# VH-VL binders against Rho guanine nucleotide exchange factor 33 (ARHGEF33): the designs that were tried, part 24

Target 1, 176 residues: Rho guanine nucleotide exchange factor 33 (ARHGEF33), of Homo sapiens (Human) (a8mvx0r265to440)
Amino acid sequence: KRQTVALELLESERKYVINISLILKIKATFQGSDGKRNSKERSLFPGSLRYLVQQHLDLLHALQERVLKWPRQGVLGDLFLKLTNDENNFLDYYVAYLRDLPECISLVHVVVLKEGDEEIKSDIYTLFFHIVQRIPEYLIHLQNVLKFTEQEHPDYYLLLVCVQRLRVFISHYTLL
Below, E stands for the ipSAE of ESMFold2; O stands for the ipSAE of OpenDDE; V2 stands for 0.75 times the mean of E and O plus 0.25 times the DockQ between their complexes.

## First folded at step 16 (VH-VL; framework fv_roledumab)

Design j2 (from j1 with heavy chain Q59Y; at its last look DockQ between E and O 0.90; V2 from the best seeds 0.82)
Fold by ESMFold2, look of step 16:
Structure j2 (fold): chain C 176 residues (1-176), chain A 122 residues (1-122), chain B 107 residues (1-107)
Amino acid sequence: as target 1 above (176 residues)
Amino acid sequence: QVQLVESGGGVVQPGRSLRLSCTASGFTFSYYYMHWVRQAPAKGLEWVADISYDGRYKYYADSVKGRFTFSRDNSQDTLYLQLNSLRPEDTAVYYCARDSFYETGDDAFDIWGQGTMVTVSS
Amino acid sequence: AIRMTQSPSSFSASTGDRVTITCRASQDIDNYVAWYQQKSGKAPKFLIYAASTLQSGVPSRFSGSGSGTDFTLTINSLQSEDFATYYCQQYYSYPYTFGQGTRVEIT
């Protein structure tokens, strides 16, 4: 049933957002007035991170409202159209994130290892890659919703556009 | 409605211990970071500690590190603050507070309890 | 730790006055600032986050501004329920810190 698959997407987004909130708190442990290390540490995390997390949180709130009140003619594709359209910088924030990530990983390896807590290093790497994985996960979730969406449904073409936009985005970054 | 209720405060001698509790209701406790903030009599607010939504990460102010231990039980929607080796400067009203991240994307404190008083004196 | 310095420490005002409270951070903290109102014997009440965003249910006479190191809370037309102590708070870096408070008293 379409609603069941939409609920899986909602639960996945809820868990994802709660989990990635940890990376902002970890970032806060490296920010402060202590020495020149603060300038170096500010580059440990992608510059787009705060905005990206806010976009995910906004999506979560929209999904909660839409999916928990899901009618039989429920529409989901408009939420992801907003997220992926040219007026929204969401995917641009992911591009910036992916561009910054190699240097951030390198700096975490050097800085955290020198001063270090191996546990916090492992957690940072895990959280970095959870964010990377999320766009492919959205594609899978939307494909599953589309699978149970008949062509005459008002959501059908909205979902098709979203799926195609995500496929194009992923293909740009699979070869890197 | 959304509520935080602290308990466990009291009057104790220096060097003794207390355990504070904070019980949450009206929201899904396991989604939120939680904090302790204290206020000495006629003084300002001082952040004491926070704990991640799942209890994995805990951070402490330097003034209490090594003496206080923060924990949570998500099955009972309850926070605990173990106060060991208490000093007169720990005398304060202790508030639990909810981190607003899940609501706002920012780590301000959107819900506060009414506090429990800890007095450390001879 | 990042110090938050509020100005003034206290002052007297009348209903209808425009009240301005300043908060300075010891380093650049972007807009990671919240403001709270505390009445005597009560817990703080959340007013503003991200320096300028009003929390739901907060009257529009409250506003916040600033970025970097200098932040301002403004009450455009003071009401009788606004006499309280106000705190700024940074959440840019651990440990999170508050200003020392500004007490707004009735004349």
Scores: ipSAE 0.708, ipTM 0.873, lowest interface PAE 1.4, mean pLDDT 87
Fold by OpenDDE, look of step 16:
Structure j2 (fold): chain C 176 residues (1-176), chain A 122 residues (1-122), chain B 107 residues (1-107)
Amino acid sequence: as target 1 above (176 residues)
Amino acid sequence: QVQLVESGGGVVQPGRSLRLSCTASGFTFSYYYMHWVRQAPAKGLEWVADISYDGRYKYYADSVKGRFTFSRDNSQDTLYLQLNSLRPEDTAVYYCARDSFYETGDDAFDIWGQGTMVTVSS
Amino acid sequence: AIRMTQSPSSFSASTGDRVTITCRASQDIDNYVAWYQQKSGKAPKFLIYAASTLQSGVPSRFSGSGSGTDFTLTINSLQSEDFATYYCQQYYSYPYTFGQGTRVEIT
């Protein structure tokens, strides 16, 4: 059962990372030919986006490795501790993302309305939202893994710390 | 082994159509953005088109817009490039390439096929 | 479209030489640059991404540098297998574009 929920986490991360990659592709469509658009277009997307996407991708690769080596290395807590520790700027960039998001949404609204592509607008908003909700989703996944982890298991305390850290973080940000 | 294999190239007259295929193996095809890049004889590389992992988003170079159509079948691990209204300037080796995002986080091309030659001549 | 201008177009070098190829973008593209090696009659090979990150499996004699508009590919000690054409590519914005290529020939 522990392995099953770990696999669910992995699959969730894969789906998530692939989805948010579309934001970068869409971003690339706005960064093109009109020099004048460059300054405004940079504002359509949070500055922290690229960093966050990379961090998620790195996590995905790490998760994949651990899950594939589950019988030998069925530990996940250390990965999330690393992701969320103070030495890693992930949570800081996430906060920056949240701060920038309202303005970005407003700008996307204006720019996309002018271009008449409602589908792209909808997709952008959806993807933006997915990023916002990812931290809470991690909490849910980790709690599920913890639920099926014995106290004697090396991952138990790591997961406990991660869960607590994420709870505290989420409690400080009402947007989550 | 991770590989891409192109097919469908040939010699055609201007105005005719070809359909190129690219078959992927050795990796989860549905996780990757895919590209077509072409190279005219003794010339450089030219990006032609890309398609998102789910096929929802397609981007084309201006030189092929309205003439070429990119598609994919994830159940068959295959890409398709429909070449319509072919012109002599479309003569090139056509490569399919895997987007490196899933591997590197960057939208470069990490895996290439060996290419298929398309010749458009009267 | 963003123009990528490589220099030189071609040059001769010897094994053991330090080789430098430059690529200039027509606008600021941050570090969204990749480098490829193409040997005659073969498909391109992926070398570098993010301007300076070496692709796995690529020899350490290859390196990339630069940000903004100016980028450089360096081969620290040219080997016999390195004689090829090299291309820079930007993926900052659509359409993706390549440099015109630099042919490295044997002296």
Scores: ipSAE 0.884, ipTM 0.940, lowest interface PAE 0.5, mean pLDDT 93
ESMFold2 (binder alone), look of step 16: mean pLDDT 94; pTM 0.960

Design j3 (from j2 with heavy chain Y57W; at its last look DockQ between E and O 0.85; V2 from the best seeds 0.83)
Fold by ESMFold2, look of step 16:
Structure j3 (fold): chain C 176 residues (1-176), chain A 122 residues (1-122), chain B 107 residues (1-107)
Amino acid sequence: as target 1 above (176 residues)
Amino acid sequence: QVQLVESGGGVVQPGRSLRLSCTASGFTFSYYYMHWVRQAPAKGLEWVADISYDGRWKYYADSVKGRFTFSRDNSQDTLYLQLNSLRPEDTAVYYCARDSFYETGDDAFDIWGQGTMVTVSS
Amino acid sequence: AIRMTQSPSSFSASTGDRVTITCRASQDIDNYVAWYQQKSGKAPKFLIYAASTLQSGVPSRFSGSGSGTDFTLTINSLQSEDFATYYCQQYYSYPYTFGQGTRVEIT
């Protein structure tokens, strides 16, 4: 059962990463041009975006390795401890993303509506919000893995720490 | 073995159409953005177009916009490039290339086909 | 479109030489640079991404550096299989663009 929920986490991460990669392509359509107004165009997207997408991709690769070797141990907690550790800065960049996002959404509304491309606007909003929701989704996934993890399993206390870390983080950003 | 194989090149007259294909093998095709890149004889490389993993998003170079159409069929692991209103300056070897994002996080081109030659001449 | 200007256009070198190829972008492109090797009659081969990261399987004698507008590809101790044309490419913004190429020839 534990194997099943771990595989669901892996497949969820794969679909998530592949889906949000489009946001980087869309960003590239706005970069460049005449060498001025570039700073205005660059504010359309959160500054931490590239870093966050790379962190999610790195997690995907680590999950692929661990889930494929599942039969013996199936340890996941260390990956999420590494991701959420204060020395990693992932959660700090996530906060920076959340802080930048309202201005980016406002600018997308102005720029995309003036271009008359409502389909692109809808895609950008959806992709921005997928990133916002991914941390709460990790919490749900890890709680499910923990539910099927016995106390003697090497992953048990690692997962407990991860779950607590994510719950504290989520409660913190309700103030933002 | 990871491989891309182009086909459908040939000699055509200006104003005619041609359809290029690229068949992928050895990797999960639907995870990757794909590109077309061309190279005129004894010249450098020119990016032509890309397409998202699901085919819904596409972007074209200005030189081909409105004339070329990029599509994919993930059930057949195949890319298509429809070349309409061909001009002599479209003469080139056409490569399909895999976007490296899934491997590296960067949108470089990590796998290339061997190319198919398109010659546009009266 | 962002112009990528390579130098030199070509030069001759011997096995064992240290070879440096430069690429200048017409604007700041951070590190969104890749390098490719192309031998006559073949497709390009991927060498480097993010200006300085070697692709898996690329010999360690290849290295890349740079950020912003100025980038270099270095081959430290040229081997006989390294005689080819080298291209830089930016993927910072659409349209993606390549440098015009640098041909490394045997002396």
Scores: ipSAE 0.774, ipTM 0.881, lowest interface PAE 0.8, mean pLDDT 88
Fold by OpenDDE, look of step 16:
Structure j3 (fold): chain C 176 residues (1-176), chain A 122 residues (1-122), chain B 107 residues (1-107)
Amino acid sequence: as target 1 above (176 residues)
Amino acid sequence: QVQLVESGGGVVQPGRSLRLSCTASGFTFSYYYMHWVRQAPAKGLEWVADISYDGRWKYYADSVKGRFTFSRDNSQDTLYLQLNSLRPEDTAVYYCARDSFYETGDDAFDIWGQGTMVTVSS
Amino acid sequence: AIRMTQSPSSFSASTGDRVTITCRASQDIDNYVAWYQQKSGKAPKFLIYAASTLQSGVPSRFSGSGSGTDFTLTINSLQSEDFATYYCQQYYSYPYTFGQGTRVEIT
């Protein structure tokens, strides 16, 4: 059961990372030939986006390795502790993302309205939302893993600390 | 082994159509953005098109837009490039390439096929 | 489209030489640059991404640097197998574009 929920987390992360990668492609579409668009593009997408995407990708690779080596290395808590610790700017960048998001949404609305591509707009909004909701999703996944982790298991306390940390973080931000 | 294998190249007259295929193996195909890049004889590389992992998003170079259609079948681990209204300037070796994002976080090309030659001549 | 201009177009070098190839973008593209090696009759080989990160399996004699508009590929000590054509590529914006290539020939 523990392995099953860990696999679910991995698959969730994989799907998530692949999905959010599309936003970078979309961004590249807007960054085109007019130097003037560069200033606008910085405004359409949060500055923290690239960093966050990279961090998620790194996490995905780490998760994949751990899940594949589950019998020997079935520990996940350390990965999330590293992700969410104070030395890592991941959560700070998420906060920055949330801070910038309203303005980005507004600008996307204006720009896309002018270009008439409603599909792109919808996709961008969906992707933005997925990023916002990812932290709560991590909490759910980690709680599920913890539920099937014995207290004597080396991952137990790690997961517990992660869950607590994420709960506290979420409680401070209403958008999460 | 991770590899891409192109096929479908040949000699055609202007205005004709050709369909190229690229078969992937050794990796989970559906996780990757994929590209076509072409190279005219004794010339440099030219990006042609890319397609998202799910096939929903497609981007084309202006030189091929409206003439070429990119598609993929993830169940068959295969890419397709439909070449319509071919022109002599489309003569090139066509490479399929894997987007490196899933591996590196960057949208470069980490895996290339051997290429298939398309010749458009009267 | 963003233009990538490589220099030189070609040059001769000897084994053991330090080789530097430059690529200039027509606009600021941050570090969204990749480098490729292509030998005659072969597909390109991925060398560097993010302007300066070496692809796994690529010899350490290869290095990349630069940001903004000016980028360089350096081969610290040219080996016999390094004689090829090199391409820079930007993936900052669509359409993705390559430099015209730099042919490194043996003296």
Scores: ipSAE 0.882, ipTM 0.939, lowest interface PAE 0.5, mean pLDDT 93
ESMFold2 (binder alone), look of step 16: mean pLDDT 94; pTM 0.959

Design j4 (from j2 with heavy chain Y33W; at its last read DockQ between E and O 0.88; V2 from the best seeds 0.88)
Fold by ESMFold2, last read:
Structure j4 (fold): chain C 176 residues (1-176), chain A 122 residues (1-122), chain B 107 residues (1-107)
Amino acid sequence: as target 1 above (176 residues)
Amino acid sequence: QVQLVESGGGVVQPGRSLRLSCTASGFTFSYYWMHWVRQAPAKGLEWVADISYDGRYKYYADSVKGRFTFSRDNSQDTLYLQLNSLRPEDTAVYYCARDSFYETGDDAFDIWGQGTMVTVSS
Amino acid sequence: AIRMTQSPSSFSASTGDRVTITCRASQDIDNYVAWYQQKSGKAPKFLIYAASTLQSGVPSRFSGSGSGTDFTLTINSLQSEDFATYYCQQYYSYPYTFGQGTRVEIT
C-alpha cells in the first residue's frame, strides 16, 4: 500500500532529523572556545548547515501533517516538487554544503584530536555524510511510493517529476 | 497536555547527595534533547546541563562539572540529575526543560517544569 | 562563556506603555537568542526564539529584534499580566547563558 510506504518515508525523515540535531550541538561546543571566526574559509562546519537542517525539519512537519491523516488519494509529490524547485534554493544549498565539506572534514580531524576522542570524531563524520546521503535516500523513498501509485492517481506525475529532478541533481553533484 | 514534573528536592547538608527526577508526559520524549536550569533564591537563571535524545551526549556547566551526572530513561519518560558533593551555592530551584529543536529548529527551551527546590545548608 | 547583559535591571511602567528591554552579548552570536517571561513563583515561559520569532500562542504585542551582539524585546501596550521578570538567553555556544533579568513593575 501507498500508505505503508508513505509512513516509512515519514519515519525515516523523523529519525534523520532527530539524528542531525546533534550536529548543531557539536557546532555549539566549538563556537565560543575557538575564538573569533572572521571568514567562512576557516569554518569548522558548512555555512549552509543551519539552513539545510531547517529545511529538513520543515519537510518532516509537512510529512507529519500529510501522512498521519492519509486520505484515500494521499499526495506527496507536491511537497518534494516545492522542495526541488528554483524558488526554494534547497538543492543550491546542498551544492554549497558539498563544496564546503572537504575542508570542514579536514579541520574537524585536526581540531577534534585536541579533544582526544576518536569516537566523537567518527560520530561527526557520520553526521556530515548522513546529510549527503539524504538526497539519494529521498530518491529511493519516492521511487518506492511511485511503484505503488497508479498512473491515474493525482500523485503519479508529480512523483515522476520529483524523481527526475533528484536523478539529475545526484548525477551532477559528483562534479563538486 | 505537554507537562514536565520535577521531584526529589529537599534540604541537605553540604557534601551530601540528592537525585532529582523529571517525568515527561504529553509528547514523545525520545525525540528531544532535555536540559536542567537552576535559579538560586532571588537570582537569575543558570543553565546546568543537557542530554541528547538518546542519552549518549551530555554537556555540563563548569560550576557543576564532575559533581553532577545527567541521565535519562526513555522507556519511563524520565530524566535524572544526580547531585553529588553539594555546596551551599548549589541552593536553587531546579527546572527541567525541553529543547525546542524538534518544534522550531532552534535550541531554546519551550516547555518547563514547575521546579523542585534544593537547599544546601549547614 | 558568553556574557549576556540586560538593561535596565528594573523599572516601573504603566499599562499601555511601550516597554523596551535590551540584551547585549559579549561576542557575535548571530540570532541565537531566546526570550523568557517569569512571574513570581512560576517557571519561565518561552516567548521568542531566533531573536525575533514569536512562539505560538504569545500575544502579538511582544516582539524581538537584533542580530550580532545587540538584541531587544519590545512589549507594545503593556498589560497588567505582563508584570514579570524577563530573561534573554543565548544558545550559540556552550555553556548556554542567560542575562541577569529585567524586572518590569506595573505602576
Scores: ipSAE 0.833, ipTM 0.906, lowest interface PAE 0.7, mean pLDDT 89
Fold by OpenDDE, fold request of step 18:
Structure j4 (fold): chain C 176 residues (1-176), chain A 122 residues (1-122), chain B 107 residues (1-107)
Amino acid sequence: as target 1 above (176 residues)
Amino acid sequence: QVQLVESGGGVVQPGRSLRLSCTASGFTFSYYWMHWVRQAPAKGLEWVADISYDGRYKYYADSVKGRFTFSRDNSQDTLYLQLNSLRPEDTAVYYCARDSFYETGDDAFDIWGQGTMVTVSS
Amino acid sequence: AIRMTQSPSSFSASTGDRVTITCRASQDIDNYVAWYQQKSGKAPKFLIYAASTLQSGVPSRFSGSGSGTDFTLTINSLQSEDFATYYCQQYYSYPYTFGQGTRVEIT
């Protein structure tokens, strides 16, 4: 059961990372236009986006390795501790993302509407939303793993700390 | 082993059509954006098109826009490039390439096929 | 489209030489640059991404540097198998574009 939940987390992360790859591609479509448009178009996407995507990808790869080696240790908590620790800027960039997002949404509305591409607009918004919701989703996944982890298991304390950390973090931000 | 294999190249007259295929193996095809890159004889590399992991998004170079159509079948691990209204300047080796994003986080080309030659001549 | 200008177009070198190839972008593209090696009659080989990150399996004698508009590929000690054509590529914006290539020939 614990392995199953871990696998669910992995697959969720994989799907998420694959999906958000689209936002970078879309971003690239706006970066090549005339210099004046470039400044406005750069504001369509949060500056922290690239960093966040890379961090998620790195997590995905780490999760993949852990799940494949599950019989050996079955430990996931350390990965999320690393992701969310003060030495890692992931949460800081995430906060920056949240800060920038309202303006980006507004600009996307104006710019994409002028181009008449409602589908792209919808996809951008969906992707923005997925990034926002990913931290809460991590909490859910980790809680599920913790539920099936015995107290004596080496991952128990790690997961517990991660869950607590994420709860505290989420509680401080209204957009989450 | 990760591999891409192109097929469908040949000699055609201007204005004719050709369909190229690229078959992927050794990796989960549906995780990756894919590209076509071409190289004219004794010339450099030219990006042609890319396609999203699910085939919903396609981007084309201006030189081929409106004439070429990129598609994919994830159930068969295969890419397709429909070449319409071919011109002599379309003469090139056509490579399919895997986007490196899933591996590196960057949208470069980490895996290439051997290429298939397309010759457009009267 | 962003133009990538490589320099030089071709040159001769000997085994053991330090080789440097440059690529200049027509605009600031941060570090969204990749480098490829292509041997005659073969498909390109992926060498560098993010301007300076070496692809797994590529010899350490290859290195990339640069940010913004100026980028460099360096081969610290040229080996016999390194005689080939090299290409830079930007993936900052669509359409993706390549440099015109640099042919490294044996002296």
Scores: ipSAE 0.920, ipTM 0.955, lowest interface PAE 0.4, mean pLDDT 94
ESMFold2, look of step 16: ipSAE 0.820; ipTM 0.902
ESMFold2 (binder alone), look of step 16: mean pLDDT 94; pTM 0.959
OpenDDE, look of step 16: ipSAE 0.897; ipTM 0.945
ESMFold2, look of step 17: ipSAE 0.823; ipTM 0.903
ESMFold2 (binder alone), look of step 17: mean pLDDT 94; pTM 0.958
OpenDDE, look of step 17: ipSAE 0.884; ipTM 0.942
ESMFold2, fold request of step 18: ipSAE 0.830, 0.830, 0.826; ipTM 0.906, 0.905, 0.906
ESMFold2 (binder alone), fold request of step 18: mean pLDDT 94, 95, 94; pTM 0.957, 0.959, 0.958
OpenDDE, fold request of step 18: ipSAE 0.919, 0.915; ipTM 0.953, 0.952
ESMFold2, last read: ipSAE 0.826, 0.792; ipTM 0.903, 0.891
ESMFold2 (binder alone), last read: mean pLDDT 95, 94, 94; pTM 0.960, 0.958, 0.958
OpenDDE, last read: ipSAE 0.920, 0.908, 0.919; ipTM 0.954, 0.947, 0.954

Design j5 (from j2 with heavy chain D54S; at its last look DockQ between E and O 0.02; V2 from the best seeds 0.00; counts 0 for: placed apart)
Fold by OpenDDE, look of step 16:
Structure j5 (fold): chain C 176 residues (1-176), chain A 122 residues (1-122), chain B 107 residues (1-107)
Amino acid sequence: as target 1 above (176 residues)
Amino acid sequence: QVQLVESGGGVVQPGRSLRLSCTASGFTFSYYYMHWVRQAPAKGLEWVADISYSGRYKYYADSVKGRFTFSRDNSQDTLYLQLNSLRPEDTAVYYCARDSFYETGDDAFDIWGQGTMVTVSS
Amino acid sequence: AIRMTQSPSSFSASTGDRVTITCRASQDIDNYVAWYQQKSGKAPKFLIYAASTLQSGVPSRFSGSGSGTDFTLTINSLQSEDFATYYCQQYYSYPYTFGQGTRVEIT
């Protein structure tokens, strides 16, 4: 059962990473036409986007390896602990992403909608939303893994710490 | 109808503070940069400040930098200009104006309020 | 700051006249210039942007030209409602700046 929920996390991450990788491609199509003009900061995409995508890619690879080697290396908590610790800038970039998002959403409407491309606009917004929801989704997944992890398992306390960190972070995030 | 309505003007002594408001209607407020422009009696127009879509980015004229604070509440479609440490030279009609970027692709001012008068006098 | 030098400060004209107002920027600002009309006791009205593009709803007798440092607002045939003060404005860089204004008065 623990392996099953771990696989669910992995599959979720795969789908997620595929989607957010598309946003970088979309971003590239708007290069040079992102509405930046003069001294005003007008970017269709948050500056933290590339960093976040790379971090998710790295996480995906790590998760895939751990799940593949589950009988030998069925530990996930250390990966998320590293992702969410104070030494890592992931959460900071996530916060930066959230802070930039309102500006980006407005500009996307201005630039993309004016071009009459409702489909691209919808796609961009959907991708923005996926990134916003990813941290809460991690919490759900990790809680599910923890649920089927015995206390004696080496992953137990790692997962506990991660779950707690994410809960605290989300509580603050909801206030943003 | 697209319109802006300023309020909060009045007569104050030097060194005092005043808070101006500008209420927008008839358009999606968060899709526009917004500006304050002032005009001293029998003088020309002077750009004061602008604010980005969400309010994250603000730019001020040197004449008001450090004294004035621009903010916006998109849930209320309202702009705010906090005027601190007021000086006699701040005496002017204060206009809020919409940035035309969404409409024209240029950062001109396409919609103006009626203005609110601020008088700083001993 | 970029200085916008507007000329003349004021002049008298008659209905039907061709009116020309000039604005010179202290540096090259491409076509990032707007023009406004302000009547006494009223807020400015948006006329021209991008130096030469007429704002929707503005009469065709108004036109703008210029690029770089020299800009011109022209009223082809002055109407009675056109007597007002006109301002040029640059939005090339912060801080945005206006010309001193040109008052068009009735002869």
Scores: ipSAE 0.380, ipTM 0.801, lowest interface PAE 1.6, mean pLDDT 91
Fold by ESMFold2, look of step 16:
Structure j5 (fold): chain C 176 residues (1-176), chain A 122 residues (1-122), chain B 107 residues (1-107)
Amino acid sequence: as target 1 above (176 residues)
Amino acid sequence: QVQLVESGGGVVQPGRSLRLSCTASGFTFSYYYMHWVRQAPAKGLEWVADISYSGRYKYYADSVKGRFTFSRDNSQDTLYLQLNSLRPEDTAVYYCARDSFYETGDDAFDIWGQGTMVTVSS
Amino acid sequence: AIRMTQSPSSFSASTGDRVTITCRASQDIDNYVAWYQQKSGKAPKFLIYAASTLQSGVPSRFSGSGSGTDFTLTINSLQSEDFATYYCQQYYSYPYTFGQGTRVEIT
């Protein structure tokens, strides 16, 4: 049961990482032409994007190793503790992403409207939003794993800490 | 065994068409962007096109834009490159290549086929 | 399109030599550079990505460096199997482009 919920998390992460990697390819269609004097002020895409996508990919690889070789008493909480640790830059890069995003959306609206490609504009917005929602989605996934985790399980208190850290982050930045 | 195998090359006259195929095995095909890269005889490598996971996004080099179309069939683990209005300068070995993003986070080419030769001459 | 210029176009070397190949981009491309080895009649072989990260299974005698516009591939103590043509490639911007190649020949 617990393995089933963990597999759902793994598959969700795989789909998420593959989808958001499209942003990097779309970015490559604009690089070198989005502004020659100040890359940040003319950037269509948040500066933290490449790092953030890499962190999600690293998590995916870690989940694959842990979940596909699932021991009877498998542990997930340590992966998310590392991800949300104060010494890790992951959540800091999420904050940077959120702060850059309004300017990026404004630039995409202007640039893509002038090009007349409304379909790619919609795709970009969808991908931007998917990244925004991923932290709340992790919270939901971890709550589900915790639901099927007995208090004596080595993962129980690890998951409790992770859930609390994600709740605090979400409340602080009003993601959901 | 992770592998890409191209086919469909041949000798054709200018203005004619060919359809190249690339069959993948040993990995989950739908997790990867795929590319075509060509190499004219005794020349360097030239990137031709890539295609997204579902086939929704495609990008082409200017030298082939409007003449070549890239597609994929994820149910058959196969790529197709339709080469229309062929010119002598399209003469090359055509390689399919796997984008390394899923492995590395970077869009290099980690797996290559052995290539299929396309010769365009009168 | 971003031009990638390799230097030298070719040179001769002996086993045990230290070989240095350079690649210059026509604009700043951060570290979005890969290196490939190609032997005659064969497909290219992936060596390095992100300018300096070795692909799994590539011998440690290969190394890459650089960022911005200037990049280097180094082979420390050349082996007989290393005689080949080497290509740099940028993946910073579409269209992706390769250098013209550097042929490393046996003396």
Scores: ipSAE 0.781, ipTM 0.887, lowest interface PAE 0.9, mean pLDDT 88
ESMFold2 (binder alone), look of step 16: mean pLDDT 95; pTM 0.960

